# Designs tried in a protein design chat: VH-VL binders against q9h9l3. Part 289

Target 1, 176 residues: q9h9l3
Amino acid sequence: PRKMVAIDCEMVGTGPKGHVSSLARCSIVNYNGDVLYDEYILPPCHIVDYRTRWSGIRKQHMVNATPFKIARGQILKILTGKIVVGHAIHNDFKALQYFHPKSLTRDTSHIPPLNRKADCPENATMSLKHLTKKLLNRDIQVGKSGHSSVEDAQATMELYKLVEVEWEEHLARNPP
Key: E = the ipSAE of ESMFold2; O = the ipSAE of OpenDDE; V2 = 0.75 times the mean of E and O plus 0.25 times the DockQ between their complexes.

## First folded at step 16 (VH-VL)

Design z62 (framework fv_nivolumab; at its last look DockQ between E and O 0.86; V2 from the best seeds 0.78)
Fold by OpenDDE, look of step 16:
Structure z62 (fold): chain C 176 residues (1-176), chain A 124 residues (1-124), chain B 107 residues (1-107)
Amino acid sequence: as target 1 above (176 residues)
Amino acid sequence: QVQLVESGGGVVQPGRSLRLDCKASGFTFSDYEMHWVRQAPGKGLEWVAVIRYDGSNEYYADSVKGRFTISRDNSKNTLFLQMNSLRAEDTAVYYCAKEGYWQSSAFLRYFDYWGQGTLVTVSS
Amino acid sequence: EIVLTQSPATLSLSPGERATLSCRASQSVDDYLAWYQQKPGQAPRLLIYDASNRATGIPARFSGSGSGTDFTLTISSLEPEDFAVYYCQQHDYWPLTFGQGTKVEIK
């Protein structure tokens, strides 16, 4: 099987009224949860809203942040050829202005067997927080200081591992 | 500016079908989860259905499950609600609503923009 | 489902007075709580999201507070245009649910 990594990104608001989501942090972990990448990233445009409650990003984090173009290159080098696991991962890829092949993408927010295992509706999109609590008995995203992208990436990988065999078989029978 | 414009409401008899449309503009429609929310006359607000950004997933309130179908055409920036087997209790103003901005691993399902609503009246 | 209970049902006040509206959840919804204003014949308008953040364009006299199960919307000094129905909404659990509303009316 191909090597798997899990990714989680944090976004800040740029553009008019800060409604454009721009990458400000990216964390990547391997199958065992080891951190392969974790950097603050400087958007190319002025930050209007740090969205700190969610992103955990503050102005001080941007002082020595890696420029977006450089960070993007580093991240894409890691992701290329990998099965990439994430939660609502389409937004991460969008923020990266990168689209990973669908056949190599795993979105834990859209895996019915995972929801079933958590006694959640199979057709409902569940938060990473809720799934992690139900299936891993672990609290993530606690407090008001924002998310930890490393913690979230690790949780995402752990959740996927719970249904990996079943889901990979499903995908083999039903390729995207 | 963001605009959502519902249409398709009207008066129908019980058991009939009706389709609502919601035309979106002023934002990248295909980036956002979209919802329907309804309000019976003189009553409060009731969430009805949600559809994923790419239309790959739907979820419904129990009150409409099996009867209503939410869909979207991103190429036309349009949200749909197909309502079958309509009942008197489905009488309401139906609003299309846009989710707030998305943040990684967190769904911000408050509604920052609403349409003006379209009235559906189910009566014999 | 999460039940949101708003109180009071009706709040009668005069312009310039402080309005305090309560929303209680049947179980913790963290800060995944929004407030809306609705006037007759109009769609709801977002006031507060994430319990305490004012939406774009919302006057400073509107503020939200609380977390877990108890939330409050405060209007520091009522303006004539503030007399309306206010709804709270949680987005932590499926299905998404609203409170039954509080009507703020002129005394």
Scores: ipSAE 0.765, ipTM 0.920, lowest interface PAE 0.8, mean pLDDT 95
Fold by ESMFold2, look of step 16:
Structure z62 (fold): chain C 176 residues (1-176), chain A 124 residues (1-124), chain B 107 residues (1-107)
Amino acid sequence: as target 1 above (176 residues)
Amino acid sequence: QVQLVESGGGVVQPGRSLRLDCKASGFTFSDYEMHWVRQAPGKGLEWVAVIRYDGSNEYYADSVKGRFTISRDNSKNTLFLQMNSLRAEDTAVYYCAKEGYWQSSAFLRYFDYWGQGTLVTVSS
Amino acid sequence: EIVLTQSPATLSLSPGERATLSCRASQSVDDYLAWYQQKPGQAPRLLIYDASNRATGIPARFSGSGSGTDFTLTISSLEPEDFAVYYCQQHDYWPLTFGQGTKVEIK
C-alpha cells in the first residue's frame, strides 16, 4: 500500500498585470493531517499582485521566503512515489512546474462518489469550502484574510478518507 | 489580449440541431474552465454549461440537460456547443465566457472575458 | 438554486449623479458576487468581482460593497457612457445565476 499525502498551494500574480499564477506558499500533510512541509516561497519573477484575499500572502511573507528552485526540490522529494491528494490539484502541479503520475493523483474536486455523499450532482465541480461544510460540518476559509494552505490540505485529506476505499477500488478497475 | 470569437449561429426550425464554435486566443486555453451563457432577445443572462479545463467533465443548466453537449479541443483552442432538439425558447445570443485567473483553493467562476456572441433563432 | 433580485428595475438619472444599485441573494453567497455592465448590442463587461474588487481597467467611480445576501454597486458620478444595463451574478453555488438587471437610463 502506498503512502499518501495531501498538498495545497497558494499563488500570487506575476507577469503582465499580475495575470500569471506563481507559487508563493505550499503545505503538505500526511494521512493523519500532520504537517510535513509548510513554507512561503519566493517566485523567480516580480510579484505584481499578492492576491491576498485568496492567498493570504503579504509582502512581509516574501522577505525570508525560500527561493522557488530550492523549495521545488524540497517539495518534489516529499511527493515522489506517493499518492498525492489535492483539490483542483492540477493547479498545484502547474505552480510547481511538475507532472505527477495520474495513477498516483487524487483530486477531491473530481470524485463523483464524494459529490454524491454531499447530495451534489456527481459532475459538478464543488468548492473545497462547500464539500467541507456539507461532509465534515466545518467552516474553512473563514474571513477575508485569505486561505490557509495547511487548513485546506488537512480538509482535503479528511474528505478523501470518506471515499478512499470505494475510489481506490474504482481506480484499480479503471486505471487512469 | 484575450479574444473569444463565436460562430455557427443562424435560423433553424424546432427539433433541428446546430453546433456553435468559440475560438480562443491570448491566453492558455487549457488552463481554464469555459462556459456558455445565453441571452434571449430583450431578456437577462442565463448560464448554460461549463466544461472542465481538460474536457473530462461537463455540467449543464436543467433547461438544456440531455439536449446540449459542451466540448472542447485544447489543441485547436476551440470550445463547442452541440445543440440538439432545439426549441423556440432556445432562441438567444450565445456567448462563450472565460473564468478569471486560476487559483488552487478557490473556483473563481466570474467571467472576465466574453465573446461578442452568435445569434441562434429557432422558429417555425 | 440562488435567486438574485436586483432593485430598482430602472434608475433614471442625469450625468454627474450618484447611482446606487442593489442585488439581494435568496441565501448567503459570501462575497462570491460579480457585477457586469451591458450596452445594447454588446457583450457584458466585468466591472466588479468578489463583491468589491474592480476588474482591470474599470474606473474608480465604480465600487462594490456587501456580503452574504445584500450587495450594492455604486457609480459615484455618472458619465454618459455609464447608461446601460447592470447585472449581478453569484458564483458560490451551482447553477451560476444572474439577477434580472437594473437599467440605468438618462433622465
Scores: ipSAE 0.748, ipTM 0.900, lowest interface PAE 1.6, mean pLDDT 92
ESMFold2 (binder alone), look of step 16: mean pLDDT 92; pTM 0.941

## First folded at step 17 (VH-VL)

Design xc1 (framework fv_nivolumab; at its last look DockQ between E and O 0.83; V2 from the best seeds 0.84)
Fold by ESMFold2-Fast, scan of step 17:
Structure xc1 (fold): chain C 176 residues (1-176), chain A 122 residues (1-122), chain B 107 residues (1-107)
Amino acid sequence: as target 1 above (176 residues)
Amino acid sequence: QVQLVESGGGVVQPGRSLRLDCKASGFTFSSYGMHWVRQAPGKGLEWVAVIRYDGRYKYYADSVKGRFTISRDNSKNTLFLQMNSLRAEDTAVYYCAKGTYRYDYTGYFDYWGQGTLVTVSS
Amino acid sequence: EIVLTQSPATLSLSPGERATLSCRASQSVDSYLAWYQQKPGQAPRLLIYDASERATGIPARFSGSGSGTDFTLTISSLEPEDFAVYYCQQSYNWPYTFGQGTKVEIK
C-alpha cells in the first residue's frame, strides 16, 4: 500500500518589501503523527520579513539552518511516491518549487466531506485552525508567537483520517 | 505539577569535568526545547545553552562553546549538561529551564528547577 | 551580543506604592522581551513575556509595556511578596541575554 505523510511548511518574506514567500521550515509527519522531518531552511535570498506572527520563524532559527537546495532534495526524497496530505498544500509545493501528482495529493482545504462533518458549506475554504477546533476539539495556532509546522502537519493528518475511507473511494471512482 | 529537578552539582577542581542531569515531569518533555541558565554567587542570570525537543538543534553561549555539551534522552525525560575543562568563572548555580513553545526551542523560560550548585575551586 | 541595561539598580519603596522598572536594549529586540522575578534562594519566576503578555498565574498588578529598545515593568501596588530582584531577558537573537537586575527592597 502507498505510504501517506502530512506536510506543513513555514515561509518568510524575501525580495522587495518581503513580498516573496521563501521556505524557512518544513515538517513532515507519518500516518500516526510521528515526525519524519523537521528542519529550518535557509532561503537563498536575504530575509526581509520573518512573518513571525504566522511562521513562528525567528532569526535564531536560521543559525545552522539547512540551505534551501539541500533541504529541497531531502524533502522531495521523502515525498516521492507517497500520498501527501496538506492544508492549502499548493502554497507548500510552490515554496518547495515542486510538482506533486494530483492523484497523490490530498488537500484538507478542498475536501467537501470534511467541511460537511464540520457543519460548514462544502465548497467553502475553511482554515486549518477552524476545522481542527470543530472536528478534533483542539486549539492550534494559538497566541502571537506563530504557528508550529509540526502541530499543523499532525492536525492535518488527523483531519484527513476522519474522511480517508470515503474520500479515497470517491477519488478511485472520480480520478483527478 | 510541572517539576524540574537538577542533580550532579558539587565541588570540582579547575580543568576537570562534571555532568549535570535534569529530570522533568508533569509535561510532555519530548515536545519542548530545554535550556540551561546559570547564576554566579551574588550575580545575575546568564543563559548557557539550548536544545530543541528532538535534540537536532543546539546553541551555546560563547563562554562555554567547545567545553559544554547539551543533550537529552526523551525516553527518560532527562536533560544533560556535560561540562568539560571547567574554570573558576564557571562557578554558579545551574538551572534547568523549560522553553515556552511546543516544538520550538526559542522563546522564554516558563518553568525552572531549583538549581544545582557547581563550585570550581582549587 | 545584545546588552540589556536595567534601571534603577535598586528601588526602595513601601508596600502599596507603584514600582516602575526599566530595561533598555542595545539594539531593537522588537517585542521579544520577558520579565522574571527572583527571591533569595529561589529559582526565577516568569512574569511577563512578549513585552506585555502576563504569564499564567501572575497577578494583574504586574504589567509590561514597550517595544524596540525601551521596556517597562510596572507593579501597580506593591505587596509584601513583591520585594525581590527583577530581570529582563531578550529572545530576539542568540545568545539570549538578561539584564543585570533591579532590586526592589523595602524602604
Scores: ipSAE 0.801, ipTM 0.910, lowest interface PAE 0.8, mean pLDDT 93
Fold by OpenDDE, look of step 18:
Structure xc1 (fold): chain C 176 residues (1-176), chain A 122 residues (1-122), chain B 107 residues (1-107)
Amino acid sequence: as target 1 above (176 residues)
Amino acid sequence: QVQLVESGGGVVQPGRSLRLDCKASGFTFSSYGMHWVRQAPGKGLEWVAVIRYDGRYKYYADSVKGRFTISRDNSKNTLFLQMNSLRAEDTAVYYCAKGTYRYDYTGYFDYWGQGTLVTVSS
Amino acid sequence: EIVLTQSPATLSLSPGERATLSCRASQSVDSYLAWYQQKPGQAPRLLIYDASERATGIPARFSGSGSGTDFTLTISSLEPEDFAVYYCQQSYNWPYTFGQGTKVEIK
């Protein structure tokens, strides 16, 4: 099996005026889209803004949410040694307070062949929603209920798979 | 179209056990939270339990905690409710209800089964 | 638990009339409030969710309003098929709870 996983995180607002983005949900899927990890996470600081319309996180989700420190350990255990695929993944890693090796990171928001396939400018930053619609003919992040990190992780993996061979060859010739 | 079909209801004596099944079709069962809601004869609706899409999260009404167990088999598109130590006040039509949001267990009930009657009487 | 109180208990109206149903929560549920319709011998049907969002396939004559603790379901012009019991339900916190119901009956 491929040592590849896709990750997507949802963040809520903490700190003054809720300007600090804190991890509140993390979903990890394998190469086939199977969910390996999906937990609601309790930030160490008081939540000021759930950002529900975007995050999909509600106060109700925090009732039995996993403390951040514990969740972080669980997540890092899964990610260690894996090629990690994500969209704008630097945000996820930031929320996790974790740095994954660049050589093992794949950010679908910065893959020119993927944009090209979607008839988008190669150097543009396209949304996951847009790429998913264009290339997978699938609607994600629909409605007002917020995002689903599971769906987003799955979509991210599927998008990467479209350009995996080409991109991996490129990276082999041009290591980061 | 979404379909939910409950089964397993019947007449039982107090203290006995009963298991209800709910067969789902017409949607990706493994992606949705599922609920049980019951309705005593001539009474209103009472939420009983919820289970997340992957079965890892469960919540119960206080009235059934410790006696009822909600579970699911996603490979069979089936939701279960194991009811132990049944009481007269558990008498009700039990509905299987689909959660509204994918990969969530919160929200509302956008589809319901026809219900199955459970009667607990001596 | 959050208690939802519906009023009136019974609403007697004629077809074509406007129906206004109330649901009051013992504490704020923000907008996490739904309305269901139940006819005799049938399972409930979702009408409104998130206080004011109409469920798929629900006629425009049904509308929901409110936030916090006070909510209203309005049927602008009653059709014969609208005579039923209506329940509100909160999804703000566990346990989920329903109102005791309002019966809309034909006068």
Scores: ipSAE 0.904, ipTM 0.951, lowest interface PAE 0.5, mean pLDDT 96
Fold by ESMFold2, look of step 18:
Structure xc1 (fold): chain C 176 residues (1-176), chain A 122 residues (1-122), chain B 107 residues (1-107)
Amino acid sequence: as target 1 above (176 residues)
Amino acid sequence: QVQLVESGGGVVQPGRSLRLDCKASGFTFSSYGMHWVRQAPGKGLEWVAVIRYDGRYKYYADSVKGRFTISRDNSKNTLFLQMNSLRAEDTAVYYCAKGTYRYDYTGYFDYWGQGTLVTVSS
Amino acid sequence: EIVLTQSPATLSLSPGERATLSCRASQSVDSYLAWYQQKPGQAPRLLIYDASERATGIPARFSGSGSGTDFTLTISSLEPEDFAVYYCQQSYNWPYTFGQGTKVEIK
C-alpha cells in the first residue's frame, strides 16, 4: 500500500488588483494527522491583498517566509509517489504550479459516498467546514482570524478515511 | 485547566547568562505558539519573543535580539528562554504566555504564568 | 514600532459606575488590539481580543470597540474585582507592544 498524505494551502492576492492567487502557506499531514510540513511561503510577486479574513496570512508571517521556489521543491519532494488527499485540491495544485497524477489524487469535494454519509446530495460540492461538522462533529475555520491549513489538512484526511475502503475499490474498478 | 509555571529566575551579574523554563499543562502544548513577556519593577509590560507551535518560526523584540534565544521541547511541554549577555535593563518579572490560535504564532496571550523574577545587578 | 498611548492614566470610580478606557495607536493597527487586566501581584488576564471579542470566561460587562487608531474598553457596571490596571496590546506588526496602562481605582 502506497503512502497517503493530505495537503491544504492558503493563498494571497498578487497581480493586477490582487486577483491572482499565490501560495502563502502550505501544510501537509500524514495518515495519522501528524504534521510533515508547514511553512509560510513568500510569493515571487508583490502581495497586493493578504486576504487575511480567509487565508489567515498577515504581513508578520512573511518576514521569515520560505521563498516560493524553495518551498515548491520541498513540497513536491514530499508529494511525489504518494496518494495526495485535498479538498477542492485543484486550487492547491494550481497555486503550486504543479498537477499531481489523477490516479494518485483524492478530492474530498468530489466523493459521492462521502456526501451520502453526510446526508447530502451526492452531486453537490460540499464545503470542508460542513462535511467536517456533519461527519466528524468538529468545528474548523472558527472565528474571523482565517483558516488554518494544518487544521484543514487534518480534517480532510479524517474525512477521506471514512470512505477510503469504498472509494479506493471504486477507483480500482473505474480508473480515473 | 491551563497552567504555566516559570522557573530559573534569580540574581546575576551583568554579562552573565541565565535560562528560564516554563512548564505547561492543561492544553495541547505542541499546537500553540508561546511567548515571553516581561515587566520591569513598577513598569508596564514588554513583549520579548515568540516561538511557533513546532519551533520553526521565532521572532524577538529588538531589545533582546541576538542575546536571547527562545526554544521549546514539545515532548516535555516546556518553553525556554536562554538569556545571554544580560544587562541591568533586563531586570524584570518574566512571564510565559500561551498564544490564542492553534497552529500559528501571531495573536494574543490567553493564559499567563505567575512569572519569575530576574535581577541583573553588580 | 507602534506606540500605544492609554488615557486616562488613572480613573477613580465607584462600584456600579461605567468605566471608559481609551487606547490610541501611533498608526493603524486595524482591529488587531487586545485588552488585559492586571491586579497587584498577579499575572495579566486577557479580556478582549480582535478589538471587540471577549476572551473565554470574561463577563459581558466588559466590551471593546474601535478600529484603526482609536480603541475603547468599556466596563458597563464596575464590580469590586474590576479595580486593577488595564493594558492594551497590538498584534498588528512586530514587535508587539503594550500601552503604558490605565489604573482603575476606588474613589
Scores: ipSAE 0.791, ipTM 0.908, lowest interface PAE 0.9, mean pLDDT 93
ESMFold2 (binder alone), look of step 18: mean pLDDT 94; pTM 0.956

Design xc10 (framework fv_nivolumab)
Fold by ESMFold2-Fast, scan of step 17:
Structure xc10 (fold): chain C 176 residues (1-176), chain A 122 residues (1-122), chain B 107 residues (1-107)
Amino acid sequence: as target 1 above (176 residues)
Amino acid sequence: QVQLVESGGGVVQPGRSLRLDCKASGFTFSSYGMHWVRQAPGKGLEWVAVIRYDGRYTYYADSVKGRFTISRDNSKNTLFLQMNSLRAEDTAVYYCAKGTYRYDYTGYFDYWGQGTLVTVSS
Amino acid sequence: EIVLTQSPATLSLSPGERATLSCRASQSVDSYLAWYQQKPGQAPRLLIYDASERATGIPARFSGSGSGTDFTLTISSLEPEDFAVYYCQQSFNWPYTFGQGTKVEIK
């Protein structure tokens, strides 16, 4: 059996009109929700839009932030060979410029049994906030200060644990 | 329920060192940024330093940079301020303050300790 | 560093009157501005954060407004316990800074 971690990244806007999403924070937690990694990351391009309402990133966080290439190496070292849980995780992998094997990837935005437990259509894409409120009776992403990638990663791991046995059996019988 | 208790203040001569402690209770200390804020007798508030919940990020006011070191021990729910090369202008009540946002060291101060007086006298 | 200037330095009023306190920043701090109350011999108490959000347990008579460089704290009807010194604080950039304070005193 492989070790399991959950990841959540925050992105800021770079490029023309801030339309490109660049990694600015990454949080990784273990199976029990303990923080394994949580660093602010300096994009190689000029930040045009901090997107603070959602990212929680401000100019202050960029002071002593880890350059992207170095942070990427640290993060990939943690993820390699592990089952990685995330919510809409393709966005995180895109920001990391990283390919993680589908067989070791678990996306809580695309797990039909999880939606079923939340009384939502099995094939709908539900937000992390909605699933966490419905299934864990916990409010995340509250207020105007932006999201906490640590809280989001912790919630994502807890959501996955609700369907872990059922979903791992499904994947073993239907390998991606 | 949240309580912050400072200790370690006292009278010290210029050029000497002093360490302040702040014991936290009533909240998950390891999840919040912590700050030191000081107030000279009869004067206003001056922000001194901050440390993130895990100790990995810090920032200092220019007046103390290179002389003061903020640190924390999450296993003991304790925040520290190591004050070196003390000057008369460092004389102040030193407050320990809790950051408002979980897992973020930016923002505001929702709870404060009672303060501890540091007097630098020659 | 960002300088915060509070006015007036002293505001002399009677209970029941409206108090209006100003805080002006040397450069834009967007909405990253808080207000604190301090009574003699006590630590400061957070009243307002993000320019207009009331902190937990703060009475509705306290309200904050403004953005950019010009901010206001309003106490709609002064209670005896409201006579204190009030400080604004910006969290827009390091280092964090406070205004010099406005003393609200009994006439």
Scores: ipSAE 0.833, ipTM 0.921, lowest interface PAE 0.7, mean pLDDT 93

